Miniprotein binders against q9h3h3. Designs and how they scored, part 14

Target 1, 235 residues: q9h3h3
Amino acid sequence: EDGFTAEHLAAEAMAADMDPWLVFDARTTPATELDAWLAKYPPSQVTRYGDPGSPNSEPVGWIAVYGQGYSPNSGDVQGLQAAWEALQTSGRPITPGTLRQLAITHHVLSGKWLMHLAPGFKLDHAWAGIARAVVEGQLQVAKVSPRAKEGGRQVICVYTDDFTDRLGVLEADSAIRAAGIKCLLTYKPDVYTYLGIYRANRWHLCPTLYESRFQLGGSARGSRVLDRANNVELT

## First folded at step 3 (miniprotein)

Design B9
Fold by ESMFold2-Fast, scan of step 3:
Structure B9 (fold): chain B 235 residues (1-235), chain A 100 residues (1-100)
Amino acid sequence: as target 1 above (235 residues)
Amino acid sequence: SLKDELRRLLEEIVELAEEALRAIKEGNLDLAKELIRRAIEIAERIIKELDDEEIKLRAFRALWLLYLALKAIEAGDPKKAEEILREVIEEVRRLIEELK
């Protein structure tokens, strides 16, 4: 998100969501087909707008894997948007707490662990590990961005159902670590995405709620998870 | 008092963790899981009802360890669960001592 405005990031996200997705859906596809699918569509080679020399000739917005139990629930996004406009007009302070309450009221609870990696073997290997964890039932759903025409890092998003459920958020972190992922992870609630909370937002809010670093700390094993809003360790 | 109530709840977590540890050693994994779930419920109550951020954080660490112990039993590794439960007992007893 370095060097981009919130409006630019929102426009790019919308375009990606609207373009076709490459999906491995474990609800309808046998798990035995995953390895062949991963080999056919490595994210470092799949191009954002298509290229005859890549796995895709047409635009691809996201590459996704849906778990067997995946059941999407976006909540009341329309109600959230209306309440957000009212909050901005009310003069009440806009804080992580008020956004959390808004999300709870409108049942917009999903969120995601984010990891940013350069195109190449390390990205493809990390994605394969995440995809296998999804298909095996340790994670619910994940997606990865295709390679942009201008280059740059790609993002893997691993979703959880409820960002207010700290246990569920940590379960997902643990599963990501068990899949062999050791890079920095940050957690962003989807309510922040819907409301355009990115780096350098107007309200000076931290765009993520949690940060996970691979390490041994205290009684915990595997990773240290920090609550960024309160600057306190959860593990 | 509120402080006395908190101390009693933390002591109950220790007692449940000790009972779970005994249940594992006796091969009663179903009882161990049930006792751990009860300890998790108490930890969740402390986190939900208490406004002290430091105590909430310590309670959350205990909750996370209890959850990992439960998962270890479910994964067929009761020895790992025993190790984690001993860590829970030590951590919670340390918190109880600091509250005095």
Scores: ipSAE 0.000, ipTM 0.249, lowest interface PAE 15.0, mean pLDDT 83
Fold by OpenDDE base, second read of step 4:
Structure B9 (fold): chain B 235 residues (1-235), chain A 100 residues (1-100)
Amino acid sequence: as target 1 above (235 residues)
Amino acid sequence: SLKDELRRLLEEIVELAEEALRAIKEGNLDLAKELIRRAIEIAERIIKELDDEEIKLRAFRALWLLYLALKAIEAGDPKKAEEILREVIEEVRRLIEELK
């Protein structure tokens, strides 16, 4: 994906963050209602702009599920951005380590496993599995993009609280795999999004920290997780 | 009132974004970046001073779009910056109208 396309997709994702969300909040809604909610709002049928005949009449940015332990914490994104601008102006070398330190300093530690799926039953089934894992407390929060007019792949995002916590990142991968997801997963810290660091950026920073590939009969986790920065398998 | 001050600050963001659009069209990218930075500062202030989560979220979006516009200019894509700035203007204007 062209760096421009990645920036556009990120901008679109941020624009989507501001449109109304269809949320199942396990903190306030009984888990027994999840199946009815999933049936009412299958991601493959929910449209970004509320097209005629869709389950939604109004624009929907995201479909999300919040777990019992979900607590939104975005950290100091503004301070992060200011520090990033200052760093760029300083002419100091920018490394993944630099970004990690910025993220830690400003408490912008959230990250997500990403999976891209074509609209249809497979997507809806994958989402249902993830949503159940969130409601059951195996995952904290997840969201899925609605169907776009132009079609294309929809994205499921499964969040972790701290991209610097390798164990937590790996546990989320395991929970996703346990939910029956077999596609490629990529893990992206939100700090990279907030700083506008996309593919083919001028600093040659890879915004994907981890890659998970499904493996039959291998580790108890059912996946191989690669640290992209160090090119080391973690599992 | 706090609401009046918020509207004023949002109107200032719109004005700065419009001026930035003009600066881009005139080829004055440095001025455009400065105007966007000023708009970012205003958005940051709004976010810091408001307790309303909905308005905060919308201000965060504006902040982010402004940041993306700045990055687009820095990346050598002023046309993308124009597109983003138009979106900011439309969104912030809608917010202003809702606050009337």
Scores: ipSAE 0.016, ipTM 0.290, lowest interface PAE 7.1, mean pLDDT 86

Design C1
Fold by ESMFold2-Fast, scan of step 3:
Parts: structure tokens; C-alpha cells; sequence
Structure C1 (fold): chain B 235 residues (1-235), chain A 96 residues (1-96)
């Protein structure tokens, strides 16, 4: 009744970012060590707040793999948030186009393909495929959430540098499909995450920009991608 | 005043953490404390006044001690630290 749920979601996201991450960093670690690292830290077994009976006794916010070329760039998130408050006060329409312009102005360009999977073998297998694609150079960076509770789904996030670079977004999708992933994927620009654009947002915006569906059909890409903002099929 | 708004948000998070302790919800307490730490780290990037900065750093260390006490299962210590943090934040707001 007091809006606590929205604040709780924001606190949960910030806590995960602030807690320690388990990272395989291909910039400094030989690729030959990846399989052992994946066996040591399967995401279905790594617990969010630590458990002496799990692979970790201490809290883990995210399990991540950094590619050889990974160079983090979050942009000006503070400036973005200030401009967002001004936008809401201005009475200007809040649309995908307006948010895109806000993101460009403040250099908050990264985004991610999302897949949600139940804890278990399929999650661990999908994560291993993604991690190998990152270490082999087909993807730049990925992370997966640890297990917070029994029955809850976990999320794999596969990042791209620039959500406005349609070709880059599509190439990441192709690499995910080549890694053996067949589930539904949705693409969310980080600007939406920073501004709190979730499923039930006040502006009735779709919380994701692109959607990818697996398809054999003789397709060179292995999938069909829809641009939700413009209602255009990207093939 | 952006600094006053940040301090008020940290105060709100600390108060909600006390409520979560009364419910025995340790996971909720951890989330709220970590979010408060993030807000305080953001504040420290903007504060140039040495005395205000030192007091903010003191609150940050108390929040870290609260998390450590929570991991050790000492809820009475967590509650005591949070009550101290609330008083210190009120004093910091007055100094703005």
C-alpha cells in the first residue's frame, strides 16, 4: 500500500550489484580453466546469501564471465536519472523513442538478451554454453543470477555494448542460438533497468525492446527477431 | 537538496530494515542494508566537506558492521546499530 514492492525490487537489484561476484575473467585466465570453474560454480547450486552446504558460504550477487575484449562502460547513469526526473516533470510523452534519446545523450548504451530458466540441469547446461561462447569470443560478457530460493527462476543476461546498434544486437542473438539456446529471448536496454521500466510500468511500455524466437526453417541465423518498439520483424 | 534526499532515503531504508528484523526476515534486512550502503557510497562521491565526509564514512562502517552482525545471527546487535545509524543520519540532515 506504501509502494514498498517497487522499492524492494530496486533494493534487491542494487544489493546484487554490490555483493561479491564470482567471475571467470578470460582477459587474465586461460580458457582451459573454464570447464573446471563451471563445474565448481553451477548456477543451480550457488546460493544468493551463502550456505555452508553450497559451493559458496558467503553471499554472491552474480556469476559472470568476461570475454577477452571486455571493457565495461556504464555511461553517465547519474545524469540519466536527473534527466529522467526532468522528463517526467516536462509532460513530454514517455515512449521508447524518448528513452532511446535520453540513453544516447547520457551514453547509457549497453543492453542485454535475457533468458529465464528454472534451477536445474537445463539452466546449468545453458549457462555453460553461453560461458564458452564468451570465452571463445562470440559474445562479450554474460552473467547469471544465483539461486535465491527453491522454485524461483534464475536469469541469464548476455550483454551487448550498444542497444542502438541493431546489427550488434542481432549478431549476439545469432551467437546465443549457435551456443544451442532454443528458449525465448528478450532484449532489454540497461537504460530501462536504471529507470525502473518493469513489467507493470505506469507508461504501459513494453519492458523489452526485441524478442527472439528459435526457428530452424533453413535460417542462417537460427531465429526470428521482432523489434517490439517499431513492430518490425528483423528476420 | 540532493544530499538531503539521499540521507532521507538511507533513513527510510534503515527504518524498513528495523521492521524486517521484527518480522525475522533476515534476507530482507540484508537487501535493505546493502542498498543503504550503495546510496551512502554515492553520497561520498559528491561530498567535499571533510567533517560531513568523515561522519558519512562512520555511518558506512556501522552499516558494514550491521551486515556482519546479521551474518553472525546477532539480531540484537543489528537492531542496536540501526538505531544508532538513524540518530546519526538525523544529525547529518540537520547539518545541511
Amino acid sequence: as target 1 above (235 residues)
Amino acid sequence: DPLEELLKKIEELARKALEAIERGDKDEVKLLLRFAIWKLLYLLKEVTDPELRKKAEEVLEKLRKAIKALEEGNLEEVKKILEEILEEIKELIKEL
Scores: ipSAE 0.000, ipTM 0.232, lowest interface PAE 13.4, mean pLDDT 81

Design C10
Fold by ESMFold2-Fast, scan of step 3:
Structure C10 (fold): chain B 235 residues (1-235), chain A 96 residues (1-96)
Amino acid sequence: as target 1 above (235 residues)
Amino acid sequence: DPLEELLKKIEELARKALEAIERGDKDEVKKLLEEAIELLEKLLELVTDPELRKKAYLVLFKLRMAILALEEGNLEEVKKILEEILEEIKELIKEL
């Protein structure tokens, strides 16, 4: 809200990434243990900085589930950042196409579907559905934010390997919908996150590439997906 | 007190960076900022208090923003950020 600057928001995001994570890693843990882990760490109850009344006494930045085939590849983030600084210094126009080329050149290709939900049963139920889809192999990896000290919505992030692979992004959307998720989803490439592209950015870029809305009834896909940058319906 | 000594060293580096800005020595400023970041990362290994961690991360973020402003050639912005960092470090020291 109004009390936070862009600097405070960026610092809080960085702190969450650097603080410890609670991870269910399907590469090393049997799938049969997932339900017990989800019961032990419901995201509506896990607190950001720890609390005697919560499942955690220590700070938790993220709660994550890694799929059995998950292999992290963040690309050359250092090269991306250096090229970004050079681009800004050059005075040349900064466009979605330029960012896409920087991402491809430095192999910073991952992206994520985002959903924002209030703390409570519906959040915990949505996260359990996503976590099961990850462990069963329909999604690769996901994470959810813990409950903030001030309250507010929590975010579930569902990652894909390559934001330029439109079919892969759309298949992840389908898997999220198949898991019972009906809320609004937006898709953001990690390159935008690394470079600080948010709403009201100084380059006037759309901060997300896709938007997915649940569609009730007769659609074969179960959702309507919009390409926000080009204002084109994909489904 | 290891935390207090690390914070005092970071404060010293920030003050030296302000002096280097007056000389127009961008290479020295960048070196001092990078050294301050390394000490902050070491400090974060020792900090367990959630509020201190949050404040330490904010200082770390501002140091990185100072490097960005320096690369952009905006020395006025670098100076402003460093002055903010110095005030925040003083408050962190008082909370120990």
Scores: ipSAE 0.000, ipTM 0.278, lowest interface PAE 13.1, mean pLDDT 82

Design C11
Fold by OpenDDE base, second read of step 4:
Structure C11 (fold): chain B 235 residues (1-235), chain A 96 residues (1-96)
Amino acid sequence: as target 1 above (235 residues)
Amino acid sequence: DPLEELLKKIEELARKALEAIERGDKDEVKKLLEEAIELLEKLLELVTDPELRAKALWVLLKLQFAIRALEEGNLEEVKKILEEILEEIKELIKEL
């Protein structure tokens, strides 16, 4: 287990969000250029700090692909954080239901499927599949972390607009599976990130709402999706 | 006390909203909740005590939850939230 605390990983993710991104934007760039861009910036070779011999000379926080229908909407994150501070000060019980209502109220509804892969061909191939699915319109937006100096696992994030839309979350899982991804997926709302809710938090909240496991054989979706909060299979 | 007067007005709006729910008048419920939010925002401008402010902010959040529940068509949740709001306002009035 990479010895970084959930807090350290979160701080690194926030720092990465502030650094320059390598972006393929399908709204402004022809889809025919995607393969050349993927070949130029394979995630396993793009380094976080622009190491010598990497495709990037400058620091890169994320590599991202934006689909044709991508519209960034973060909602009222400041209002959300203020409400969260007030809730903590009140001493009231904090539940997953409370967080859901906070998210809905402040329109902070984005969430992401997460996959963790070792650097190398499998990661680059997975990313290429996801990037194509985004450019083709099966997915809206995705990002992948650059290679760290320590050589740890890289993360691919595939976003959905609304973590409360169960159908949209399941459709994104299906599109990821159709892109040839067979690894474990976990779904995390962005509201949990904005509120600093990580693994082993003091409220015992699970930041992962869904888990998707690929199944070899006959089910039409090719994956089993588990609701972690209710311990119920959705597929 | 202007704070007590505002809280009593919000309490009355919440009570009227419960009555409107029973009549099935969703538009009136929404209007009453929006008016309650406006009054509570004015109250928050006057509140300097951190504990009282935190409680008032919680009532504001509950009013927002009630509007969302109403938009979702979950009238039972709207009722539940409004009942909780009424109890919170009664407690706030006692603490003034």
Scores: ipSAE 0.019, ipTM 0.372, lowest interface PAE 4.0, mean pLDDT 87
Fold by ESMFold2-Fast, scan of step 3:
Structure C11 (fold): chain B 235 residues (1-235), chain A 96 residues (1-96)
Amino acid sequence: as target 1 above (235 residues)
Amino acid sequence: DPLEELLKKIEELARKALEAIERGDKDEVKKLLEEAIELLEKLLELVTDPELRAKALWVLLKLQFAIRALEEGNLEEVKKILEEILEEIKELIKEL
């Protein structure tokens, strides 16, 4: 039952990844064009499968902004998935440490800060702030989901290149806060996504490594970051 | 109806793959699964309905799992996955 649900979630994620993306690529496009692009494609109005009267007539899987220095590296996902199947068959413990080891071995190191917002002005404003931070070089790359037919919250993903680099993860959080973002953030390594490990999984693993909460006072960084696995405050 | 024709061809390939498993013909099973994946990728280019698209992608994911199980030599798992795929394809055809 639970495995079937995870497979459906993986299929939906695959659909989004395979459909066309709307991309602002700062490696080839002048930064001066960003504001016009953001006005043309506000995520609250871009529809997942296209709609007359929306900015898009055809399906859009993701709306993304690539930074000037962005260099994609997904690692050996195929090798990771093969090793994961072997691990499940072996009877060896499946723990956060075991998954970390598989990710390192197969160089599947990227991860992302996630924020979930309802369609509307606050989502569009948050996305504009993140996009500007990416184009200005404070963040590497980000994407936001289009508006689904069923409605519901949309997600902004802000990527870092190495989830094992805590300083890099914390620097990204700081940059997100500096961009004016005040909502709850959660950090998830992509290895969990590639292996189909979601919040309700048979191994009772928490795919979220960190949480960030905005604090107006007390923190020089503007946020408190918690290590979810150990329930320990890092900032 | 191009969608119905593609689904029926995929269904036929899955049934032939089950027959090949009964014979222990792993090379034929792999060939049939790869052909089914190609047809499903073509079908996904034509599907615009989000619910049908999600179900078609689930079948694609299951076919990929079947190829992995086949490479591991687990014919019983391949058979189980193919039976799941056939049930889903039957429902997809009914929804057209």
Scores: ipSAE 0.000, ipTM 0.310, lowest interface PAE 12.1, mean pLDDT 81

Design C12
Fold by OpenDDE base, second read of step 4:
Structure C12 (fold): chain B 235 residues (1-235), chain A 96 residues (1-96)
Amino acid sequence: as target 1 above (235 residues)
Amino acid sequence: DPLEELLKKIEELARKALEAIERGDKDEVKKLLEEAIELLEKLLELVTDPELRRKAWLVLLKLFQAIAALEEGNLEEVKKILEEILEEIKELIKEL
């Protein structure tokens, strides 16, 4: 497993958030241009630092698609972080419920379905399916990481507005499955990212709330969604 | 004093939340705690004194813990935290 600590991956994700993005914005760009844009910027060929022969000459942090209904709302991340520092200083127990309530209070409710795919046709095809679902209004916003120099797995992030809205989270899973995605999905609230809560954290908090596994046959949703906190199947 | 008025409203909400716990009305408890958080956030916008601000933040943290305990179904812990909140608010009012 690539020896990058969860902290290094987080630092790289933050650095990528600050670099230029390649964006298709369905609010300003006709949906008919999506296929040409996808062909111009296939995620498996777009490089993080603009390598020679890549579609991009400049660094790219993310490739993103914004739906027509997309409205960026990050909430009060600074207030959230201050409250989190105060909570840590208090020495009080920190639970998933505490983090949920911090998120609600500061309106930091965004979350994302994550999928990790090797560079290549399968990734580009998966991304094209997700991008279409966003432009068609089945999903609100998605992003994909560019190709790293090391050739590691790329991540597609499909966002939902509210990680506390279980129905919205499940609807996004259904839309991802309808787009032809069959890989494992994990759902992570952004609050866990903003607070630096990664795997193996000191509070033993699981940063993944849900897991979706594709099922062949029978279920109308085409997936089995597990609540990781309660170890309960939701579908 | 607008700060005292806010604190007294939060105190009243916490007291009503204790009464709602005794009735077993979890939904009302949650609603009252959420309203108390909103008022305490407004208080924090108005408080400039560092010590009062620190204490107000401690009350906010206790409200978050009360909601967390409520979500876990631990009503005894919610009750305990609310009693602590009432005592902290009473001290804050005395320091104004």
Scores: ipSAE 0.011, ipTM 0.223, lowest interface PAE 9.3, mean pLDDT 85
Fold by ESMFold2-Fast, scan of step 3:
Structure C12 (fold): chain B 235 residues (1-235), chain A 96 residues (1-96)
Amino acid sequence: as target 1 above (235 residues)
Amino acid sequence: DPLEELLKKIEELARKALEAIERGDKDEVKKLLEEAIELLEKLLELVTDPELRRKAWLVLLKLFQAIAALEEGNLEEVKKILEEILEEIKELIKEL
């Protein structure tokens, strides 16, 4: 059932966040070391729980790259959770606008572009491109899931500071495209993650705010970005 | 020690689930796994140590994976996951 599926996804997310991360931190590590680090830890080969035949013998929750200017700010997550509990007991409508206002009030503004790719060369190549863009300053921070199941897709998450800043969200999309990424991208605010809004949520909300599709057009390339909440195309 | 009592009860439920697998009783296996999940959620409310809490969440994840494998009809996979769960619970008890 949908309740069980949501609990399974939440448990997986919590376990990954709590397990050790493999991090390339450009704030303290020279950019010249990135290529060696990427070769050592290709995401298609790093296993979720460790394996003697993989680059890791111990569990890995995430593989991440932090940019030189990265400064994490999760906002007031505790206040957000308390307000969310109050909202649910009030019987008031739960809409994208309501969640946006809760996020702004509690300064829980970060969000991420998501791409899902099968394990293999294309995943590793995409991750390398994203990682280089982060270290070179075109993106702020990114992470990729390790390999958990045979044939299961892995996810690359590219973060932005403020999901309400459309220009910033679109600039991140452009940087991802400039890195050679052509697959479908979806954008999810972290407030949706903190409040447990996944595909089969009880409020029937779309779990993502934006969708980006690569578009090749003669003398120009671009992305078709759709605002799913308002059903408006952003060129 | 309420943490130790909860862990031992979860261990007993996992052991009984392994016995139910040998009988092919999928309904009983599911019931026991769901009961173990409930107890582990209660345990997580009491655990304050970050490392112990992380390990408890890994056990919870494996319980969900066991139910998923059970729903797919893969009893061999359920058995393997339950054996891993039992080993992890024994290590958690030692750390108390």
Scores: ipSAE 0.000, ipTM 0.139, lowest interface PAE 17.4, mean pLDDT 80

Design C13
Fold by OpenDDE base, second read of step 4:
Structure C13 (fold): chain B 235 residues (1-235), chain A 96 residues (1-96)
Amino acid sequence: as target 1 above (235 residues)
Amino acid sequence: DPLEELLKKIEELARKALEAIERGDKDEVKKLLEEAIELLEKLLELVTDPELRYKALKVLLKLYIAIEALEEGNLEEVKKILEEILEEIKELIKEL
């Protein structure tokens, strides 16, 4: 397991958020141009720092696709952070319910399905399926990490507007599966990222709310979504 | 200390960004915020202490939120965030 702490991966993901993004915006660009854009910027070939021979000459933080209905709304992240600091200082118990309530109070409700794939055709094909689903309005927004120098797995993030809307989270899982994605998916609220709550955090909070597995065989073909907090299958 | 030098440079960039906001120069604000992020990423590569790292990640996140607010044209929010960043950086420097 590549020894990058969850904190290092988070810092790198944050760092990537600020470098230039390669964006296909379906609000301004015709859907007919998507295939040409995907061919120009395959995620397995787009490099984080614009390596020689890559499709990008400049650093790229993320490759993203915005759907027609995409409206960025981060909520009151500053108020959330202040409330979180006050909560830590209070010595009150911190639970997943506490974080949910903080997120609701500050309207920081975004979350994402995450998939990790090795660079190559499978990643590029997965990304093309997701990008098409976004442009077709089945998903709102998605991003994929560029290829790192060290290689390793790239991440595709598929966003939902509200991690507290279980139905919306499940609908996004269904759309991802319909796009042909069969790998393990994990769902993480952005509030956990904003508060620095990673794997093995001091509060023992699990940053993954849902896990989706796809079953290929038998009468049980389909996505199986597990609520990690309650250890209950939802599907 | 290389960490203190980086933090002082980030502090100076944030101060210059506040000055650029007052001039209405959004392009300069963006450039300064992007440069501050690059320096903070370098700082994070050098920071091994988990608590200091966590505080530095908070500053990084605030820089991101400031850029988002800038892109939305919410200059008041950018100003507020930059003021908070300056206070957090001053605290970080004291903890080194």
Scores: ipSAE 0.000, ipTM 0.208, lowest interface PAE 12.1, mean pLDDT 85
Fold by ESMFold2-Fast, scan of step 3:
Structure C13 (fold): chain B 235 residues (1-235), chain A 96 residues (1-96)
Amino acid sequence: as target 1 above (235 residues)
Amino acid sequence: DPLEELLKKIEELARKALEAIERGDKDEVKKLLEEAIELLEKLLELVTDPELRYKALKVLLKLYIAIEALEEGNLEEVKKILEEILEEIKELIKEL
């Protein structure tokens, strides 16, 4: 039953990606307009499938902020998927190392820090902090899920360009903490998302590479980062 | 063609589910939706084309939403979702 949850999560992710997005694009929009945009579209009130009583009457898949220097590069996803099919039929073991190699070969290098928060003031406040960090240039791009019909926690995704660049991943963690975020963060490479590697995957792979916990008793901007694959503390 | 065969079986299950809704047989609707999910999972193991895979995953999501609406007792919503699922399955069959 391992693959069941993974396919369900993949279905939700693909549906959201294809529906319209609410985007603040700092490449073409003055930073002075951000506060009004955040007030108009708080993620705790934007509904996934639309509601005349909410900020949106039509479906919204994601709420996103693009930084001034953001330059999207998804790599060769088509080549990655073809190579993945070949790997599955080859008899070679499917490990984090083989997935990393496929990602490097096909330049599918982006990844993201994830945080899950309940709908409400704390989510909206966290998103506003992240959005400001993106517009001010400390982060590159971020998105947050709208409120689902079922309720439950919403997710904020903060992207980095290269999951193999440990320093860049840790720098993004520091910027998230500097924005006032204190909850648990987990880091997932987009190659795992494209290939359907979620918590209950068929290959029993850990779906996250890093875990970040706010450092209790330290500065408000400090954190402890664990490498989940090697079980080694990085900071 | 195993993909076409699986899609036609899923189409039949969705059609039977619509008939079960008209009879008010919630237990039968749930059973048929769960069977459709199992068949769609098998189909996803065979689909490698990204666009076709996306459309199949969208149908899977709608099946889960239909089960949730059924548990809430909203039969009109279940009927609407099943009608959407049938149209999407017909589209998938045409793309083979």
Scores: ipSAE 0.000, ipTM 0.124, lowest interface PAE 19.2, mean pLDDT 79

Design C14
Fold by ESMFold2-Fast, scan of step 3:
Structure C14 (fold): chain B 235 residues (1-235), chain A 96 residues (1-96)
Amino acid sequence: as target 1 above (235 residues)
Amino acid sequence: DPLEELLKKIEELARKALEAIERGDKDEVKKLLEEAIELLEKLLELVTDPELRFKAKLVLYKLLRAIMALEEGNLEEVKKILEEILEEIKELIKEL
């Protein structure tokens, strides 16, 4: 039973992607309807598996907002998986550089800033700020996890199109800060998620590329961003 | 043949798990789910097609999610997940 605890976290992430999503799609829905939608589906109240007393009676995997200019492109995930299998059997070193090249070759370029918050007012307020930034065009797309029955923190994911575009990643951080977010942020490329790179991975790779910390009177951006792979401050 | 045999055994375990849920036998459900996971891990060792491997991995995550729901005491959610698993397995068998 204890041997399944780490696998439960991976199963939760995969199951959430497969379960139905609650989506505000700014490409087809007027921006004027956002505030009503946010009031109807506050993430601290939306339940993961449904509850007649909550906003949803059926399971919800993610609550998401798509920007008006959002154009989804997950790349060639199947080709990525095949190449990953070949790389593992080849005996070649598995490094951040080889994973980056694999992602580029198969156009699996998206990544995300992650923030973890306890259920409650601060989570709902943070999500509302992020959602408005997406609908107004400062961010491209975001999602937040629903409330689990056991409790625990919920996660907000703010996506960028290309994790290799450092300026774009930093611009997203700036937009998140401008939306009023002050908590710790970490950035993870989706290729790491697809290939199962988490904290205790076999290859001892750092599972995130960047870390952002809010600082009053600090950098011009309102945050200090660290490149974790090279241990270099970018701001 | 070997892949089809493994998928059919996993399907049988999932059906038995649904029957155990009707009896409220949580211990039996957990045992059957753990056996299904072991067989699916064996299947993943044999699968070389990336698309089939990806789909099999999704079934594995659903089985792990079912164990999580079972530990939470949510038998209705376990039943729902098992019904989804059965449908996915039937589709995989047809694609062989």
Scores: ipSAE 0.000, ipTM 0.208, lowest interface PAE 13.9, mean pLDDT 81

